# Ledger of designs, part 279: VH-VL binders against q9umr5

Target 1, 268 residues: q9umr5
Amino acid sequence: SYKPVIVVHGLFDSSYSFRHLLEYINETHPGTVVTVLDLFDGRESLRPLWEQVQGFREAVVPIMAKAPQGVHLICYSQGGLVCRALLSVMDDHNVDSFISLSSPQMGQYGDTDYLKWLFPTSMRSNLYRICYSPWGQEFSICNYWHDPHHDDLYLNASSFLALINGERDHPNATVWRKNFLRVGHLVLIGGPDDGVITPWQSSFFGFYDANETVLEMEEQLVYLRDSFGLKTLLARGAIVRCPMAGISHTAWHSNRTLYETCIEPWLS
Short names: E, the ipSAE of ESMFold2; O, the ipSAE of OpenDDE; V2, 0.75 times the mean of E and O plus 0.25 times the DockQ between their complexes.

## First folded at step 12 (VH-VL)

Design gj32 (framework fv_mavrilimumab; at its last look DockQ between E and O 0.88; V2 from the best seeds 0.81)
Fold by ESMFold2, look of step 13:
Structure gj32 (fold): chain C 268 residues (1-268), chain A 123 residues (1-123), chain B 111 residues (1-111)
Amino acid sequence: as target 1 above (268 residues)
Amino acid sequence: QVQLVQSGAEVKKPGASVKVSCKVSGYTLTELSIHWVRQAPGKGLEWMGGFDPEDGEPVYAQRFQGRVTMTEDTSTDTAYMELSSLRSEDTAVYYCATASYDWETGRYSFDYWGQGTMVTVSS
Amino acid sequence: QSVLTQPPSVSGAPGQRVTISCTGSSSNIGAGFSVSWYQQLPGTAPKLLIYGNSNRPSGVPDRFSGSKSGTSASLAITGLQAEDEADYYCQSYDTSLSGWVFGGGTKLTVL
């Protein structure tokens, strides 16, 4: 009947946070097997993102193997970056819908309470000193930190985001692009009242230029060069954009209207 | 440290209501979630309901919906559970417990429990 | 009728290892919700023993351990002692009931 759904949580999050989302799926798609991957919870969500990708890859393999008709991914916040990397590194994934739920897909450039807790003397304008160091890259937040005023440091130091975006030369770029393009649909969800993702348009592959003006997805070099397949996906009609105002960062998975509008249609 | 002190034992007749109190010390109710669990004599633990941290409103177990009301008085740091239309099958020890989040592990648990309140329903 | 299934009793000799199983379903443990374990001595309130599948709160000896796999969880007690004789309950969250659920309990007897 319905394809299994795999949920990947965000920073300092847990399976319990998704209880309402799972209840919505059970009500509208009864019999759907839904699994929130119970890995890298709490403080463990700060581990390097490549380490998380490896662990989540091992967890999804048996679920995908049992579902030859395909699976769906719902990936929240930091989890959306984990999922995009999974789609690139897995030669044999069978993901139909990749639902990116308020994820910093083009990176993060904003002060947050948890960032102040982790690096209390830093602000967004000076975090590049920490994040673009080998020590900083051992933290997941720094793996997708994207300072528009220090682009050459970002391109040289990022061990994760610059790589999965194809912004830095690497031998796997062609294979990762091919794997990513096997997804059926890319569903992008986010909104202006999120309060954490900065700019919030990062959830739609938008980001700041050097003047902190937001350029939309189609204006980004990674789109124009089709470095990991965004232009190709858009041309296929495989990208769905579902912005919604009035939702704070921690409420995306507990809002019924958001679920019905942006998520439910893609859970075939 | 958190301490939960519950009201004393109650004897009620069928059809009456009972209201059990749970006074919190060491923390305030604005910082904690309180849940209620009961245990009939010789039986296991049964969750009745509590405050959902995200919603800030009580959530009741389906079998108690319509008979249970859970409230909090933040001025006295006291949580209350009221069970109406009592039946003999409601004879049990009623516990309050804190639901707490451990940010290091990202997990919720019921880590502090009150001493329990025996409610006996008999005619 | 318990949502989480535990054996009604388990026994072991002093010094031995005993395990207590907790079997759930795709709407609770299998959905990724973590498991907690509680010890209840006669006439007392339950005491948190294990949370988040495998974490011990302060004051719980390291001879108590927990694990989770698939739709099931397990509590292990090594170096069994007479004072371990108690009832043990597992707990998780269930999306079909929209609430917290406990296992039916396991009476541990130390022979």
Scores: ipSAE 0.683, ipTM 0.864, lowest interface PAE 1.7, mean pLDDT 91
Fold by OpenDDE, look of step 13:
Structure gj32 (fold): chain C 268 residues (1-268), chain A 123 residues (1-123), chain B 111 residues (1-111)
Amino acid sequence: as target 1 above (268 residues)
Amino acid sequence: QVQLVQSGAEVKKPGASVKVSCKVSGYTLTELSIHWVRQAPGKGLEWMGGFDPEDGEPVYAQRFQGRVTMTEDTSTDTAYMELSSLRSEDTAVYYCATASYDWETGRYSFDYWGQGTMVTVSS
Amino acid sequence: QSVLTQPPSVSGAPGQRVTISCTGSSSNIGAGFSVSWYQQLPGTAPKLLIYGNSNRPSGVPDRFSGSKSGTSASLAITGLQAEDEADYYCQSYDTSLSGWVFGGGTKLTVL
């Protein structure tokens, strides 16, 4: 039998958004128990990510308990960060494949239409003024805003991304790393035509330097320091990178070719 | 507020086709996702198909695939449902409805309905 | 026969509480898709009563409530009134059918 699949949605998503993904899974892996976690939908997806992590944790614990053989996680966009944090705080998770579907794993620093409607008066270059305030950190988007030109503010004010990355010292860093390393495989999916995740390489733990030059995962301090286990996972062959062009951000969960190439192989 | 006004009752012979219209007001058709639901006399509601509220593509219930066609005329803000090869079992009231997304709750629902169109199929 | 199963009928006296169940499966309610409820008065088009499992549109009194658990959903009506006599349908999305699905409907009679 196939391991249960748990789906965690992104910003302003609904369960309906994942209908095609579930249909693909049902077709190719009949009998798979797939559950889209119906929490923090719509406007509620703007809640602080740690609050979301706690809510999703309560939902996945009973699912994991009923699946001693393990489960798979498919986590889309913002959900990918939620899942990474979830796996960091859970010392007893049984996740085999963690599939990060177009997630800003290394943060977001983009001025897209996706953000403009939320912050119509804010530009990419000035959003740090809002996001790195105590008030700003009450919004999920600000929890993973990563301004490469204000690294000091990011490191000190980011209440989520900087912590799960181990970029800021905290008493749980060692334990979180240990917990995260329990994952069987980390499947990273994203692509250059996403249009929302900025830079798109963030889905692969790439990101801007101070000159807005995109550096790869292996050039990141979090990797070099192995602050949350990326270097260790890579060394054990547990990281899978699956880039794909021609897919917009809202289509990652509804593309058959993408599913067959990047998702399906890891649902066995 | 959205209003949906449907065409009048139809009487058809078996094997014929029927085309029901649904005119929208309050919003433009391009802003809405129209779906069709029918109800046989004394029976329950049955979803026939509609335009996907996310990608805008028409989707039909498997039961009606190959026999139903849903179209839109944006110039007149009118949606159409054509059902061919009519059978006596197709006798029903046909409703158009809007599938809407509530951003606050992240939920879809059929929030506005037409008054219904009775289609009678008899020899 | 319907993908979502409802009792054919329920009844109650004015002022009482009644519940209507909607039983789905792992391919719809159990998969995490939300449930909506519709009220259909005799000779009229359906009206949205509950959406997103438990949310009420404007104009729907708070004596109507919805809930979802596991593969099932439930509509509760408290303080039953004569005007509540109608048919009630639950709705969700089903991945096995790749489409929206309704329950078989429940006729509510106010005694």
Scores: ipSAE 0.893, ipTM 0.936, lowest interface PAE 0.5, mean pLDDT 95
Fold by ESMFold2-Fast, scan of step 12:
Structure gj32 (fold): chain C 268 residues (1-268), chain A 123 residues (1-123), chain B 111 residues (1-111)
Amino acid sequence: as target 1 above (268 residues)
Amino acid sequence: QVQLVQSGAEVKKPGASVKVSCKVSGYTLTELSIHWVRQAPGKGLEWMGGFDPEDGEPVYAQRFQGRVTMTEDTSTDTAYMELSSLRSEDTAVYYCATASYDWETGRYSFDYWGQGTMVTVSS
Amino acid sequence: QSVLTQPPSVSGAPGQRVTISCTGSSSNIGAGFSVSWYQQLPGTAPKLLIYGNSNRPSGVPDRFSGSKSGTSASLAITGLQAEDEADYYCQSYDTSLSGWVFGGGTKLTVL
């Protein structure tokens, strides 16, 4: 019998957007119970990420409680950051595979259509002025805005990502690390043709340095310090990297080849 | 305001085909996804298919696959549903409806409906 | 049989509350797909009444409300009025059928 799968969506998504993913799972793993959490949809996806984590946590608890053998998470885009926090704040999660679909794990620094809709006259170089304010931190997208030219402001003002990545101290950091390390597999998926996640290597814990040169996960201070367990997970053989070219941001949940290559092997 | 106006009633013999039209006004067809739903006399609603609002391709309910074809003419803002190999069981009112995404709620709904086209299949 | 199960009929007196259930499964409502409700007055096309489980389109009075829990959804009508006599249909998406599905419909009679 297959473990149940919980799907956490991204910015401006609906559960309908995952219909193909669920159909693929049903074809390859018939009988799998798959639940897309239909919380914080549409405009509500702009709510602060800690608020979203609380709501998704309440939805996830009864599903995990009914599955003593464990569950899998598939978390898309912004949803991958929600899942990062869920795995850290839940003392009793039983997640086997955490599958992160093109999520900005080290943050976002790019002029996307979503940001232009919210801040149409702002260039990425100026968004730090808005995002790193208390008002800006009330928007989910600013919670993972990571300007590599103002790293001091990111570290001081980020109310979510800097804390969950262990880039700034938090009283619960040791417990969050212990909880996150219970995950069976961390499956990272992303690619160069995504067009939204910038840099795309953020999906693999890579990110820009001050010169906008991408440094990969193993060169990041959070990895080297093992701040939330990435180095430990990699040493354990628990991190899977699955990059794929040719996939745009809205197609990660609807590409059969991507599913067969990167997702299907991790659904036990 | 979106309005959907369908073609008039049709009477067909078994084995024939019928093509129902749905004219969109008040908005452009390119920004809408048209779906088709039928209702036999005294019976419930049955989804037949429509253009997927995310993929932009027609998708058909399994029981109509091979008998139904749905097309769109964006130059005239008109959607079409053609059902072939008609049987007496195909006697129904055929509706077109828009499947729309509400960005505020992140939800899809069939928010505007045509007036319906009665198709009678008689021997 | 319908993939989404509704009672064939429900009745109430003016001013009362009625509820109409819509029972699905793990391949539709249970999978997280939202539920819409449609009202069909005699001789007319269906009209969107509730979408996304609980949202009302402009012009729908707050006497109509929707909810969803587990594999099921409910439509509640309070302050029942004679003009509420109609057929009511729930709708969701089903992954086993790869398509949209409707409930069998419920005829509401105002006594």
Scores: ipSAE 0.837, ipTM 0.914, lowest interface PAE 0.8, mean pLDDT 93
ESMFold2 (binder alone), look of step 13: mean pLDDT 90; pTM 0.932

Design gj33 (framework fv_mavrilimumab)
Fold by ESMFold2-Fast, scan of step 12:
Structure gj33 (fold): chain C 268 residues (1-268), chain A 123 residues (1-123), chain B 111 residues (1-111)
Amino acid sequence: as target 1 above (268 residues)
Amino acid sequence: QVQLVQSGAEVKKPGASVKVSCKVSGYTLTELSIHWVRQAPGKGLEWMGGFDPEDGEPVYAQRFQGRVTMTEDTSTDTAYMELSSLRSEDTAVYYCATSSYDWETGRYSFDYWGQGTMVTVSS
Amino acid sequence: QSVLTQPPSVSGAPGQRVTISCTGSSSNIGAGFSVSWYQQLPGTAPKLLIYGNSNRPSGVPDRFSGSKSGTSASLAITGLQAEDEADYYCQSYDTSLSGWVFGGGTKLTVL
């Protein structure tokens, strides 16, 4: 029988947004138990990511306990960062496929409607003043704000992303790396027409340098140092890259071709 | 504030079709998703279909597929539900209802309802 | 047939507490889809009472509360009043049917 699938949503999202994804899974893998975690929905998705990680951790424990053969994670947008942290902080996770669906794995540096709602007078060039304050770090979106022009501030102030990426030292880094490396497959999905994740290559661990030139994963210091296991996973053949053009940010979980190409093969 | 006003009661013969309208006021149709729900006398609520708020296209319940058509006229802020090949068991009150995204909770609900349109199918 | 199962009737005395259950499956409530509740007074259209499992619209008194656990949801009404006599319906989304589903309805009688 198929391993259960756990779905973690993104910013201002809910389980309804994943109805098509669940329907696709039921069509191709009938009998799969799929659970969309109905936590931190809507405005609560703005709560600090470490708080969300704790809440989602409590929700996934009983699901993993019922599935000794393992589980799959499908984690959308901001939810992909929650899942990154879950895989690091859980000493006993049994995740086979971690499917990251257009998630800003190296951070976000771009204007979005969500940021303009929360900070209407701010542009991406000045958001570092808000996000890298203690107050700003109480908002999830600021936890992965990565301004390439103020990298020193990002490294010092980021309470979440810089730590889980091993960009700043943490006492638990060795244990987090060991835990993350237990994942069977890291499936990275994203594309140039997303329109929200900036740069879109952040979904594949690429990111801007100080001149806003994108450097791919293999050129990143976190990869070269193997800070949380990317180089080891790639050498093991455990990283899958599945870029697809023509898909906007809110359509990743509702595109049948995307599902069949990038997701379906990893749901055993 | 949002108000839905439906067309009046209809009496139809078996095999005929009926088209019920739902006029939106207090908000624009482009900002709302309209669903249709029916209720046979003394029975429960049955979802027939509606415009998906995320996809922007009509979705019909399997039981009504091929018999129901749902359309919207944004110029008049009016939604329509047409049901064809009427049977006596289609006798019911037909409601339109709005579904909108609540950013606070991240959820959809049928938050405003029309007064209902009684459709009687008799030979 | 209704996909979500509700008791056909429940009763309580004025001032007491009553709960109405809504039992689903792995294709709806169990899959993580939220539950809404509607109140229908005789001869009127349904009115939204609870949405997103436990949230109340403006104007709904706090004696109405909702909860969800596993494949089921519950509506609790405390401090029962005569005007609470109505039919109550739960609602969720179902992936097997690719659509919205309602419970069969529960008639509340205040005795």
Scores: ipSAE 0.787, ipTM 0.890, lowest interface PAE 1.1, mean pLDDT 92

Design gj34 (framework fv_mavrilimumab)
Fold by ESMFold2-Fast, scan of step 12:
Structure gj34 (fold): chain C 268 residues (1-268), chain A 123 residues (1-123), chain B 111 residues (1-111)
Amino acid sequence: as target 1 above (268 residues)
Amino acid sequence: QVQLVQSGAEVKKPGASVKVSCKVSGYTLTELSIHWVRQAPGKGLEWMGGFDPEDGEPVYAQRFQGRVTMTEDTSTDTAYMELSSLRSEDTAVYYCATDSYDWETGRYSFDYWGQGTMVTVSS
Amino acid sequence: QSVLTQPPSVSGAPGQRVTISCTGSSSNIGAGFSVSWYQQLPGTAPKLLIYGNSNRPSGVPDRFSGSKSGTSASLAITGLQAEDEADYYCQSYDTSLSGWVFGGGTKLTVL
């Protein structure tokens, strides 16, 4: 019998967007119970990420309780950050594989169609004025906006990403690290042709320095300090990196080759 | 306001083919995804297929694959459904409907329906 | 058989509340796919009544409400009126069939 799979969607998504992913899983692992959490869809995906974490937590608890052998998470785009926080705040999660599909794990710094829709007159260089205000932090996309030219503002104003990455202190940091480290495998997926996640290496815990040169995970202070367990997981052999070129942001959950190469091997 | 107007009733013999049209007005066909649903007399609704709003390609229900073809003519804003090798059990009202996405809720629905086309298969 | 199971009929008196169930499985409603509801008055095309589990299109009275739990969905109609007498269909997406599916329909009779 296969472990159940829980899917957490991204910005402006619906469960229908994952129909191909579920069909692939059914073909290769017949009998797997797969649930796409149908919460915070459409405009509700703009709600603050801590609010989303609480709602998804309530939905995930009964699924995990029915699966004593464990569950797998597949978390897409913004949903990967929700899953990061879930794994940290839940004292009792039983997640084996956490599969992160093109999620901005170190944040976002790029002009995208979603950003242009939400803030049509803003450019990436100016968005820090909106996002690092109390009002801006009421929007999910601003919770992981990471302007490398205003790192002081990011560290002080980010109510979500800076905290879950351990870039700013929090009283619960030790407990969050302990909880996150219970995960069996952290499977990171992303690629250069995504077109939305900027820099694309954010999906692998890489990010821009002040000169917009990408530093990979092993050069990040978060990794070096082992703030929430990345260095420990890597030493354990629990981090899987699966980059793939040629895949656009909305295609990660509907590409068969991507599924067979990066996802299928981690669904026990 | 979207309006779907279907072609008139048809009477066909077993083994023939029927092609039902669905003309879109109020919006362009390129802005919409059209699906086909049939209903036999006194029976329920049955999805036959339609254009996938994300992929833009026709998708057919398994039981109609090989017998159904769905096409669109964007120059006339008209969708078509052709069903071949007709049998008496194909007697039904055939509806076209739009599959649209609501950004507010993140949901898909069949929000506008044509008036229906009665197809009778009899000798 | 229909992939989504509805009772073939329900009845109620004016002013009462009725509930119509739609029972699915792990390949459709249980997988997280949303449920839409359609009202079909005699001799007419179906009309969208509820979409995305619980949302009402413009013009649908708030007497109609939808909900979803586990592998099932429900349509509730409060303050029943004679004009509510119709057939009601639920709809969802099914990954085993790779397509849209409808319930078998429920005939609502207003006594």
Scores: ipSAE 0.753, ipTM 0.881, lowest interface PAE 1.3, mean pLDDT 92

Design gj35 (framework fv_mavrilimumab)
Fold by ESMFold2-Fast, scan of step 12:
Structure gj35 (fold): chain C 268 residues (1-268), chain A 123 residues (1-123), chain B 111 residues (1-111)
Amino acid sequence: as target 1 above (268 residues)
Amino acid sequence: QVQLVQSGAEVKKPGASVKVSCKVSGYTLTELSIHWVRQAPGKGLEWMGGFDPEDGEPVYAQRFQGRVTMTEDTSTDTAYMELSSLRSEDTAVYYCATVAYDWETGRYSFDYWGQGTMVTVSS
Amino acid sequence: QSVLTQPPSVSGAPGQRVTISCTGSSSNIGAGFSVSWYQQLPGTAPKLLIYGNSNRPSGVPDRFSGSKSGTSASLAITGLQAEDEADYYCQSYDTSLSGWVFGGGTKLTVL
């Protein structure tokens, strides 16, 4: 029998958006119990990420408890950051494969329709003024806003991403690292044609320097310091990188070739 | 507000085809996803198919595969459902409905319905 | 043959509370797909009553409420009135059928 799969959605998503993904899983791994968590849907996806982590934690605990052989997580977009925090705060998670679908793991710095809808008059160059305020940090999208021209403000004001990435000190950092390292596989998926996640390499722990030149994961301070275990996971052979061109942000969970290439091999 | 107006009742012989129309007003058809649901006399609702609101492609229920075709004419804001090889069991009221995403809740629903078109299959 | 199971009928007196169940499986409600409810008055088209498990569209009174737990959903009607006499249908999405599915419908009789 296959391990159950838990799906965590992204910004303004619904369970319906994952119908194709679930159908693919049913075709290739029949009998797999797949649950899309329908918490923090729509506007509620804007709630602070720590609040979402708490709610999703309460939902995943009973599922994990019923599956002593382990579970898989498939986490899309913003949901990948929720899953990052879940793996860190849960002392007893039994996650085998954590599959991250185009999630801004090092943060977001780009003007998209989503941001213009939420903040119509702002540009990426001035959004730091809103996001790095106490009020701005009450919105999920600001929890992972990472302005490379104001990295000092990001490090000081980010209540979520800077902490889970170990970029700023936290009393629980050593426990969070130990918990995260229990994951069996970290499967990173993303691509240049996403159109929303900026830079797209954020899905692979790459990010802009102050000149907007992308530095890949191995050049990041969080990797070099092994702040939450990336260097250890890579040395263990537990990190899988699966980039794919030609896929837009809303298509990662509905592309058959992507599923067969990047997701299917990790669903035991 | 969206309003859906369907074509009038039809009587068809077994083996014929019927094409029901659904005229959209209050919005343009290109902004909406139209689905079709039927109801046989004294029976429940049965989803037939519609244009997927995310993919933009028509999808059909297995029960109707090969017999149903759903099309749209954006120039007249009219959706169509054609059912072929009619049998007496196809006697039903056929409804069109809009399928909409509510960004506030992150939910899909069949939020507006046409008045229904009665199709009677008799000899 | 309905994929979502509803009782064929329920009844109540004016002012009472009634509940209508909708039982699914791991391929629909159990997989996390939301549930909508539709009211069909005699001789009319269905009307959206509840969507996304528990949300009311504008104009639906608060005595109608929805909930979901596990593989099942429920519609609750409090302060039952004569005009509530209608057929009620639940609906969800099913991955095994790759499509939308309706319950068999429940006829509510106000005694």
Scores: ipSAE 0.829, ipTM 0.908, lowest interface PAE 0.8, mean pLDDT 92

